# Ledger of designs, part 3: miniprotein binders against Probable HTH-type transcriptional regulator ArcR (arcR)

Target 1, 263 residues: Probable HTH-type transcriptional regulator ArcR (arcR), of Halobacterium salinarum (b0r9x6)
Amino acid sequence: MDPEAANNGEPRRITSVLNAVEIIDAIKEHRGITLQELTTELDLTKATIHTYMATLRQVGIVEQDGDGTYQLGDWFVPVSNYARNSTDLYRLGREEIDKLATQTRHTAHLVTESDGRQIVLYESMGEESVTTEYHLRMRETPRKLHTSAAGKSILAFLPEGRRETLISEIEFGTESSTPIGSPDALREQLATVRDQGYAINDEEEIHGIRSIGAPIRGRTEDVAGAVSVTAPKTRLQNAEFAGEVPALVMEAANIIEVRLETA

## First folded at step 6 (miniprotein)

Design a3 (from v2b with L36I A87L)
Fold by ESMFold2-Fast, scan of step 6:
Structure a3 (fold): chain B 263 residues (1-263), chain A 90 residues (1-90)
Amino acid sequence: as target 1 above (263 residues)
Amino acid sequence: SDPETLQEIRELFNEATELMQEAHELYQKGDLESVIRLAYEMFLLARQMARLVRELAEDSGNPELVKQAMDLVREMIRILWELLRLLRDK
């Protein structure tokens, strides 16, 4: 969740809860953080931070190293597993993602959408997959929808009203290899995705990386998530392979879609 | 109408079955590029079928019609998988 989200007529938000979330995010973003760094980063007094840290340490959410650096505790691991395992999308989709990774020999992802951001529910690595520091970081943070194949697959099939609201909130002009420059350009791409059934990311998020994604449609003319395959651009340039990969991605998405409908 | 939607799904399935027959013949001739092209056409048909099944499921009070439509989508996915398997083997 975004801790700075506006009320917009929604229920009152509790500041202390928002502060706790912001502290957790700061620890994650800095990969460990000191009390002094926290007071500078969050515009909170040392006494206030100390009180939050005492509480979070008591429940095992954070821990403190001998040098005074705060780290996230293992408390999150079983909670994360529970949250993921509680979704039909993960339970019914994971086998197809494993199959897709094996068949393409590349990295396959199962992605869902939460609050206008993409979240990776499951990752399966094929024989030729390579992990990078960037890929690890992307799994740790909800990402924008418009810069990835999975995200564009989701955006393309969201209800039109919600899709337009999310597009209006995008800050165009970001620094990426080949950014989408305008709302109209994005709408054009999304129309193509709806027409052909899959989306392509051609170095829009990461230089040298290409991805192909397809939506998993929901019951009520909504989207449940997406499937994608990611590989170095050179491996997705071969005409025969490139043709096969979109077909395999769409098949995996359709199988998961049918399982969700019959669950 | 529900019966009309189910009929449309069946017509898309029949079209895909004909494409599969054509793909088999092209595969035997070694024209793999054309087989890949036909696989894409079949995936587009599968996507249209899935969309129509959602419409049927949302509107229909008849579980039997929804089941028939879902069975056709599952069979379509099986056929597509068989075609892709041929491409991998070669």
Scores: ipSAE 0.000, ipTM 0.170, lowest interface PAE 18.0, mean pLDDT 78

Design a30 (from v2b with V73I)
Fold by ESMFold2-Fast, scan of step 6:
Structure a30 (fold): chain B 263 residues (1-263), chain A 90 residues (1-90)
Amino acid sequence: as target 1 above (263 residues)
Amino acid sequence: SDPETLQEIRELFNEATELMQEAHELYQKGDLESVLRLAYEMFLLARQMARLVRELAEDSGNPELVKQAMDLIREMIRILWELLRLARDK
């Protein structure tokens, strides 16, 4: 979570709560973090951080390993499972994602949007799926919507006002292998997604990876989420990428949409 | 009115059957990208039909008209799935 992005003009923020959230985020981003590193990153004194750590450790949110590095506690595991399982999207979509992974033999994802970021609710691996360290990190971090096929599917079908607000917050020309060069270039891509019903990521996020996504529409012009299929370029042939996989992804998204409407 | 809403639903269904015919011709020419585009257009028509069916169900005191509308959207979804299957055929 980004604490500053969470500030939407409410009368005031509670600093100690924001500090705790920033500490949790720092531990996650660094995959464990030392007291010295926290002091540098958060511009807080060692004494202040030590007090936060003592409190967070007391309640089991933070742990300290044998090397003195702070880690996130298992307190989050049941909380995460509860949050995921509480969504209709996960409950009604999971089976279709499993079918999609089986049908394509590749990795399928069920994705939702929260506070302008994409969150992976569920991943199913097909027989030919390849897992990388990058993909593991993607599941651990809310990501910008413009960086993936699933994210572009969501962004394309968000209400126009919200879509424009989110686009205005994007920094273009980042570390992506083939980054989107401008807001107008992104708007053109999103118009294509709206016209054809699916989004394409052809090595735009990482060299050698292709993805196709489709939106799961909500009842009142809202987007509930997206479905995507991802594979290495060598395993997802041009013919499969151009026709078969888009059709399967769109079908899965449509089935989930119908289930949500009747729930 | 109920008859007007049902007529609009029928018009959307007829438009969808015309798109299916166009998709079949495009498929025979090997233009799978256009077939996928038409599948999406049919999905949008099905979505519009669903909205009108809900409108009819909420406003209508005639269950027979509601059933007729429901039958049309069910058939529309079946046609959409046939079109998506066609797009998968290399």
Scores: ipSAE 0.013, ipTM 0.462, lowest interface PAE 8.1, mean pLDDT 81

Design a31 (from v2b with V73L)
Fold by ESMFold2-Fast, scan of step 6:
Structure a31 (fold): chain B 263 residues (1-263), chain A 90 residues (1-90)
Amino acid sequence: as target 1 above (263 residues)
Amino acid sequence: SDPETLQEIRELFNEATELMQEAHELYQKGDLESVLRLAYEMFLLARQMARLVRELAEDSGNPELVKQAMDLLREMIRILWELLRLARDK
C-alpha cells in the first residue's frame, strides 16, 4: 500500500492541540480552575500543565487571577464575535429575533446545533425580560437538545438516522426539571412537533419557565437551527402560550428559512 | 361581543381553508413559488386570528368559548404547517 495514500484516509491528531482544548474546556466548566484541579482532570503532570499554561498565557488565551486561579482570557471575545457574525443564520436571522422579542415582550433566541448540542447564536430581550446569572450561563454552555423547545424543534427535524443516534445517547429520568420518561415518549413529542410545526417546553427544563420553539429548516433535508421565545410561566399566559406565541415563532422561523434559501 | 368575536375567528379559519385548497392545486401543478406565497398569506391570517383569540381569552368569562377559539387557532397552525411541509417535499 502507498504510505501517502494510506495517510490520506484519516488526519493525524496532535496531542498538544487536544490537551490545550481540554484545558480550555476545564477552565470553562469549573468557572476558573487551580493547577491542582487541572492535574486531577487531565491526568497530566504538574510540570506538563505548567508548560501548557505558560504558553496559553503568553498568547492571551489564559489569564491568572491574583489568587492563582486560571481564567479564560479576552482573546476569545473577538473570536466568538467573528465566528457568530460569519454565520448566514445570524446575519439573516437577527432582525427577526429582535422583532419577535418586541412583539412578544419576552426573550427570543436564535439557536443552532453543533455536535448534538444546542448553541445560542443570538438573544434579544423584550420589555418584560430580565437578565439573570442563569441566562448568562445558559448562553455559555452547549445544552442537550431534548430539554428545551428550541432543542426539540431541531431534534424533530434532524435526519432520522442522526436523530435516533442522539436519542440513544440520552439518559432518561435525570436530564430535566420534569424528566421525559422514555425514548418513546420523546419520539411521540417529536412526531407532534413535526405535525404541528412548533415545540413546547412547559417547565421541562427549569421549574417556572415556559418556552415555544420552531425549526428553521435547511436547504436540504437538514435543520439549520431554531427560533424560540422563553418567559416565566406567570408572564406567559395560557392563551399566549397555546395560540399567539406559536404563530409568531413559526412566522419568524419561516421568514429566516426564506432568507436562507435566497442567500 | 364574545360570540361575534368567535364568529370572526371562524370566518378567518374558513378563509385559510380556502387558501389551503388553492395551495394544494398549485402544488399538484408544481408551482411551489405560489404555494409559498399562499403559506405567507396564511401566516398573516394566523396572526390576526391569534390576536383575536388572545383578546377573547383576556376579556371572556366563558371558558368553553375560549376553548373553541383556541382549538380553531391550533387547527389553523396545523394546516399552515401541512402546507409548508407540502412545499418542501419536492
Scores: ipSAE 0.006, ipTM 0.394, lowest interface PAE 9.7, mean pLDDT 81

Design a32 (from v2b with V73M)
Fold by ESMFold2-Fast, scan of step 6:
Structure a32 (fold): chain B 263 residues (1-263), chain A 90 residues (1-90)
Amino acid sequence: as target 1 above (263 residues)
Amino acid sequence: SDPETLQEIRELFNEATELMQEAHELYQKGDLESVLRLAYEMFLLARQMARLVRELAEDSGNPELVKQAMDLMREMIRILWELLRLARDK
C-alpha cells in the first residue's frame, strides 16, 4: 500500500489525506464513479464522501458530470506534464522512441520503474500501429513488472536483492492469459533476458499481441527504465521479432543510456 | 539468390566475430571508450544483417536457409549484447 509505504511507521498519518487519495484512485479505476459506488468501494458513509467530494471539487481535483458521476479534473493534466517533463529519462529518451516507432512502424514505449511498478512515460505510434483499449489503460495504471516485455527487462536488471523482494510479492497464476506458473519459471525467463539483452512477450498477456523490450541501465548500475515495441503478431513477423526489432530496441536503449550519462 | 544472401549474412557474422575479438583486446587494456565505439559499429552490422534476414525470410521458400539465417541473427544479437555489457563493466 502506497499510504503505508509513505509513512514508514514513523510519521503520523493524516486520515483525510489517505481518504482523498483512495477516492482519486477509485475514480480512476472505475473511469468515473457514482456516490453509491464509492460507498461500496470505500468504508465511508455517504455524508463523509459527500464532504470529501465538495472539497475536492472546490480545488478542481474532482468534477461531477451531468449524470452525477465523479471524474478527475483538469488540475491533473498540467501536473502530470510537469512530473513527466521533470524526468531526464523522458527529456532525453523521447526522440529515440519516436525514431524507434518510425523504424519499426509499430508502437514504441518508454517505461520507467517506480516503487516496483512499471509506468509508461511516453508512447509513439508507427504507421502500422493499432490503437487498442489496452494501450490507453497501460498509460493510466502502474503495472507489475512481470506482465510485459518492458517490465521483465527492468526486473531482470534490477539488483538481485530488490528483484527477489519483488518476485516474492507476485501472486502467480492470476495475472495473464498465459500465466507464469512459478517464481522459478520467472527467474529462468529473467536469466534468459540477462543473457540475451532483451525480453519478449509472445502472446503471454493477450492472444495475438507481441512485444520486445530492453533495459535502460542507470548510472548506479541499476535500471533507469526500458524501451519496448509492441504489435499484433500478424504485423510483427517472425523475422522482425527474432532479429531486426530486438537489435533496434537494444540500440535505442543504449543511446538513451549514453545521453543519461552525459546529461 | 537465397544462397548468396545467406553468404552475405555469414560474412557479416564473421566481421562481427572479428570485431568482438578486437573489443576483448581493448577491454583487457582498459580502453572502455573504444569498446563502446565498437559497440556502435556492431549495431550497424546487426541492422544490416537483420535487413538481409528479413529479405530472405520474406522471399525464400526454403525453411532450412531461413533457419540458418535466423540462428546467425540470434548469435549476432548475443554478441552485440555481450559487447555492450563489456563496455559497462568497471
Scores: ipSAE 0.012, ipTM 0.468, lowest interface PAE 8.1, mean pLDDT 81

Design a36 (from v2b with R74H)
Fold by ESMFold2-Fast, scan of step 6:
Structure a36 (fold): chain B 263 residues (1-263), chain A 90 residues (1-90)
Amino acid sequence: as target 1 above (263 residues)
Amino acid sequence: SDPETLQEIRELFNEATELMQEAHELYQKGDLESVLRLAYEMFLLARQMARLVRELAEDSGNPELVKQAMDLVHEMIRILWELLRLARDK
């Protein structure tokens, strides 16, 4: 379970439910996991884990390979589709993301924010798209906000108090080939995003890849999410193309925001 | 009052049309960065108008005023789209 989602000061939590969630997360993090690895990871007895796994296998949440490795079962596929399809952001935003991918010929994303992390709700591939195994993994894990164009768009327009809390939790100088050096440097970047209405990720997450993002404001003063376009840096530094992509990304965000506001 | 809210929406629309005129001048000078900045300012005005329209729709007993307000929001979106198109074309 994501530690940022902990309910400190709230009613007591049920240990067996937490254990089940941690087992599911461990299987995902390891891309499959053995019983022995699981006992080491979670500091639970082999007998206890055996009991959880037997139950999870019976209901189809977990499957076991011929070699004894545990994997997540197909039970999650319809649940994931339901969760995504039930969001207003996905239903109202999907068409604009498809349009962005077609117009730019590159990868477009629709992103939401949950507990200070970015979650990819939808991805659309243009005909010139560069998608790697790394991009597939990014869709499987909630990510920090400060290392992507979509995330910085969200962070820049969050209420100031919440934005400062999230910045205080960042480990500066770690992750990324071009890490942000300090909290003040990030605050300066976010001020620029607020001034111009869009964010740029310049090889901060992947060498040779650039992204442009824009925020989607929610019905309240909080941010509903963001849209972004990702492309090789050479395409986003082309003078003919550089001005077009920010305009298209902001247009898509504006259309989605108006649909959410008037829905 | 409902008429006062509609007037506020119309005043925001008029402010946006003034920004559009400024954007056309900047576009002719090739200052696309400033055109994008004005597009963002117009987006903020459109957001404020949409919020006022929601308030009007929730509180008003007059469907005709709500329709007039919605028409202004739709025209605002069209103007913003035209401005972003100018940035792309160049």
Scores: ipSAE 0.013, ipTM 0.452, lowest interface PAE 7.7, mean pLDDT 80

Design a37 (from v2b with D71R R74M)
Fold by ESMFold2-Fast, scan of step 6:
Structure a37 (fold): chain B 263 residues (1-263), chain A 90 residues (1-90)
Amino acid sequence: as target 1 above (263 residues)
Amino acid sequence: SDPETLQEIRELFNEATELMQEAHELYQKGDLESVLRLAYEMFLLARQMARLVRELAEDSGNPELVKQAMRLVMEMIRILWELLRLARDK
């Protein structure tokens, strides 16, 4: 996001609310954080942070463990469940994601887009799925769209103006040396996605991981989200990757689209 | 009008049946990538048909025309399912 754009024509934001959000994000990023670390991170006095923490602890948003480290409280669990369960995409899509995971024996995801980032709304693990800390962390953080099959499925089928805006905000070459190195290279990949109806991630986000995704289009041709299947390269071989899995992923996405349109 | 909308739906269905014939020929040649591409084109036609059916259902006072339109959409979905099954069988 451009921070300068937030001040152009928008209502003034309340600093104390922004500070609370930054505290919550810092706890998540550090997987627990001390008072000392918070003072360094937020450029606030210990007294001020202590006051924020006392307030957040009183309402159950933050907890302090035996080490004195601040952690996120259980307050978020029912709120998160409410937010997810309130989406038509989750309610109508989760069954198809379970079916996809069963049919492919790999991990299937239901993904939505929020503020130019992908968010995993639901994950179903097949019999051959491998759970790692990496996969857990991926569900805790909104991710870039251009580095995943689900994200590229969304980008490819967004209206052109929105797509171009999002592409312009990508900083190429900051983390990855493979294979999407420029806006034009990404546009070429997205054109292929539009032509064939599914997106491929062949180790583009992380070495040894492959994914196939397809868009879920909304009622008025807006993209509601995407479906994807992800597996280690050793578990998702060329024959499955080139034919069988794309067909299953597109089928699941299409069924969810029909359900959304008739809801 | 209802008859014009139903005719548009029929024309989309006819286009999809032509794509299906092309897909069968490509399947016989072992070109599964092209078969999947044609299946995707058929999904796009099915979505256009579904939109027209929704318009017909929303504005129409004639349930028999809506029923005919729905039958074409269901037949399209059946054909798509058969095509995807063929792609998986190889």
Scores: ipSAE 0.000, ipTM 0.373, lowest interface PAE 12.2, mean pLDDT 80

Design a39 (from v2b with I77F)
Fold by ESMFold2-Fast, scan of step 6:
Structure a39 (fold): chain B 263 residues (1-263), chain A 90 residues (1-90)
Amino acid sequence: as target 1 above (263 residues)
Amino acid sequence: SDPETLQEIRELFNEATELMQEAHELYQKGDLESVLRLAYEMFLLARQMARLVRELAEDSGNPELVKQAMDLVREMFRILWELLRLARDK
C-alpha cells in the first residue's frame, strides 16, 4: 500500500495506520533502520515513534536487533504466502510460468497490478537464470509500470482513463537507465504493445538486462496481470529476443487468460 | 450466442491456417523475415481466439463446447511454435 496514493472521494484515512505503513516501508527501504533515522524520515517525535514501535513489536510485525536497529518480523512471511496463494492468477498461472522458464532457460515472472504499481506474484528460474540483488529487490518493491516489459504490458491494457492518470504521474527522464523521453513517446510504445501483443524492455530499466512481456487480459478493457521473461543481454541474443521469446511469452499469457475464464 | 462465438473462433482458426500455408511457402523459398512476420500475425489471431474462448466460457453452460474451443487454441499455438522453431533453425 502506498500511503501517498490519492483518496479521491474515498473514506477518511486513519493517520496512525498510514504512519505504521510508512514505518514498515522505511524499515524495508533501509534494510533496517534506527530510531533516529525514523524520526528524521517520518518527521515524527521520538516519543510517537517509540509508541508505534512498542505496538508493532508487541504483535511481532517489527523486531529490534541487539544493536537497536529495527527489522521486519517473520509475521509477514505467512501473510505474504497467504495473499499470493489466494489469487486465482497465481494458482492458475504458476504452472505456465514454470514451463516458460524451462522453455526459455531464463527467468520468468507472473506480475499483477495493485494501485498503479507492478507486483511480482511468482518467479521461476530457468537453467541459465542468474539471481542478482536486482532480482531480489524487484520482488520486494512495488514498481512503476512504465519501466519494465511486464509493467508496460499491464499499462497498455488498463482502461484508458486510468492509464492516462498514471502516465500523468510519471516523472519522465529519471526512473530508468534509458528513460522514455516523454508522455507521447510512452503512449506510442503502449499503442505498439496493444497492436503486437507484447512489450519489450531492451535495457530500459537496467543496463545489461532485456525483457519481453505480454498482458494477461481481463474481461472488458482491463488487465489481470502480465507474464515476462528476463535475462542478461549477453544470454538473450537477438534471434531469441526478436522471435522465439515473444511467441512463448504470448502463448503463456493466453493460456493463463483462458484458464482464468474457465476456472 | 455460443454457436456464433464458436463460429467466429473457427473463422479465426481458418484465417490463421491460411497464413500458415503462406508462411510454409515462404519458408520453402528461404524468406525467413516474411515467415516471422506472418507468425506474429498468427499469434495475434491466436490471442483473439483465446479472448473469444474466454467469452464463451463466461456465457456457456456447456463444458464440452468450451473444451473444443480451448483445444483449437492449443493446437494453434503448437503449430505456431513448430513454425517458429523451424524458422529460427534455418
Scores: ipSAE 0.000, ipTM 0.234, lowest interface PAE 11.9, mean pLDDT 78

Design a40 (from v2b with I77M)
Fold by ESMFold2-Fast, scan of step 6:
Structure a40 (fold): chain B 263 residues (1-263), chain A 90 residues (1-90)
Amino acid sequence: as target 1 above (263 residues)
Amino acid sequence: SDPETLQEIRELFNEATELMQEAHELYQKGDLESVLRLAYEMFLLARQMARLVRELAEDSGNPELVKQAMDLVREMMRILWELLRLARDK
């Protein structure tokens, strides 16, 4: 086989590495997975998967529960902490997220963008915050940018060419029962975000949940990430949602921007 | 009183508008360090305005007055964003 044709002109990919990553992702998505389920999902023989699992277990990446279910090992915990702590955004932004959660009494997030996806770097919970399974899962999976206030804040301030490329990759009407209906509707929302400096999510992703986000712009990059505040509709009234909270979210984002600029 | 609190918010907004004009002039002279200093000063004004809006919302029985105060805070944040945008573009 032609390596260039096989890899679409990109560097040659190592299949065993890709298989290991897919196994790790499958364990995460299923919150634990059996050998039989892995065999079904990955289209690999039991013998091949068994060899991968034996290797991953040897290095501590995977462990096996007493019932035979495979789980991710503690090896990931210090690696995750290292990756997060190595970002300027987390290091310079963390205290502002804590202040924002305290000021609003709701959940505040620090979000970064990687390969067109939003990743939660830090979460701080205010006095009125309640951790839901949804919020736990949000921290475990990179999400599309258009699904949240933080993501829309990032998307709105990306360079136009990159923004249009990402919009073209969205399958509208498949993300939730109340999603943004079309590319043009999303472009209109993003224009509003650029005009006012913050994004809103008023039950657009999940019924009963509201959020407000603002972009953090980097030193030489157009967008470094975003700050957001999220709360149940019953705990975030229309007046706070329309005025006070946007102001506080934008303030936090602006402080982080100044710190990034002067770092 | 509610009218006194709203007046304080308006005064802070006016001060921020003056800082924005000064920042624009400094930006045109290439003094980025001073622009960033003014951004920080505007941030402190925005925080003070947010505190006053919270006080007004907490104690006021007048929804229209609270709306006026919140509109001023939103405009202030837009001005602060514009200032930071100027510093970033150069």
Scores: ipSAE 0.000, ipTM 0.190, lowest interface PAE 16.7, mean pLDDT 78

Design a41 (from v2b with R78Q)
Fold by ESMFold2-Fast, scan of step 6:
Structure a41 (fold): chain B 263 residues (1-263), chain A 90 residues (1-90)
Amino acid sequence: as target 1 above (263 residues)
Amino acid sequence: SDPETLQEIRELFNEATELMQEAHELYQKGDLESVLRLAYEMFLLARQMARLVRELAEDSGNPELVKQAMDLVREMIQILWELLRLARDK
């Protein structure tokens, strides 16, 4: 087919821009990457990658340390802050997440959805929480919706057609220590979330970790995001797990939703 | 100034008040899971009321009707927050 006729007013993809984004993602996934590793991963010649690296280094997006490893530059720090601060969800939700972390003494998250993935917009650590590699990874990588309490809260309240499309793309039974076994099992869990107003993750993403989440609903049939609380299973049991924390999570989500509706 | 919209808001408020009474009975029985489910139903009613209040405010030139509608929504939200706090404390 004729590329111009097929386009119908949509812009062409620019290969050099896509390559630059893939380089940035590769640096992030490897936590620093060598030229040799980049050539293997991206199926680009060393000369081509060298040209991209020279350009990205010139503008401060990429840095090379003394060992020859490429790292992401400080250019991203103010850009990330700008992007986060520009969201109504972050501006109106941050205080409630801080309050939730203080009240539960656990880790609280404010989560948004982008292109079928969950993104951690804000994290607040309570007195009994500790930073782990897992928590750092949660903030750095868009994640699947079906393996977390925040993600299931979002998925449950997405429009039905979009929800079904996302469910159809899931590979079941291979992604966690206690995975959801089938599409129908997930649909049943999501129906429960819609009925009760909160979602549970009981070691579905990582062994020994529990989470409770609640949706922040947007206007019409959309969802704006979710709030969640995460803790080791040993510290989130009985009355806290069954009643207290779900109530606090739903209260925080409700307050944020009301602020969004009145903004 | 849409009396039909204000009446709809009042009906939603009355429905939520009935759910609150049911929630208090369940709270006394220690059934926190059911209390949380009713709190969520009340939250959905509060959302519907808030949407209708915005519609009334956009369409209406009558500030007294808008004020009455806002007072009902405010009272509903306060009742909902109190219910969630009761569930937390138990």
Scores: ipSAE 0.013, ipTM 0.497, lowest interface PAE 7.1, mean pLDDT 81

Design a43 (from v2b with L80F)
Fold by ESMFold2-Fast, scan of step 6:
Structure a43 (fold): chain B 263 residues (1-263), chain A 90 residues (1-90)
Amino acid sequence: as target 1 above (263 residues)
Amino acid sequence: SDPETLQEIRELFNEATELMQEAHELYQKGDLESVLRLAYEMFLLARQMARLVRELAEDSGNPELVKQAMDLVREMIRIFWELLRLARDK
């Protein structure tokens, strides 16, 4: 039989859906975007973009400011809340993150992994934490795994094959107080994380900031996410950094793990 | 005193090793839920050891005693993660 006679066509993708998603991503990446900027970035005609924008505005996905800039509409707010609230990790973990922030007096995070990036599901502020626009912006962007305590916790406990694939895709830099400059150096750090049960970020992402993280393990020999505590280096001194805070972070992660297994 | 605090840390480490023996027996019986419960108990002991290490760091001028205490805390945390891993192998 001729193979070309067989019904084995490739999946079809809908271009208009892909264009809509691309427009939404462009608005987010630019913190708002003009029609001219969209035309340049997406290599689409003004007429085509105008048609997409009219449709997206009709359904509330996009809005236009008085200066002509397109912004994401509040249509996403309840959708985002639904998506997050539908995860067992968020529902079972958020109370432990609140407790962790209270106990440490610092900022605590609940993090999940998607497509090799870390996503913050929940943030809780301790008594010594300060909410800044920086914290708000960080939660809007999927982040690299290898430069944060939560991310390294996740990397360390991913299945080896996936971990090695992700490491091979990393572009390594040397700008930090404690740089990890090579794949082998990262592998050594991750081995330490597996041995001791927690990860440390000692100014590796941002100068003057320290973090401790621990993985939330799943039944399938994979990682469901991580918890972490972040503070200025001056607020997280050697004794807290070396023992007390790691213990609290690991406890929170373990409680969430048990809840996930018994859910 | 520093020697008394270090002795208390060692006693907590001995309690943790005792829990590890109990966890090993429960693992052999297939009671993985109890193994996870004991891992949590070991974690609470690690927290108590960490607090005592902090006391040594604040009161002591002897880096060697602090190092010995920290080595015990690290070993206890390692045992805790071994227990979690055993429970996951189900």
Scores: ipSAE 0.000, ipTM 0.176, lowest interface PAE 12.4, mean pLDDT 78

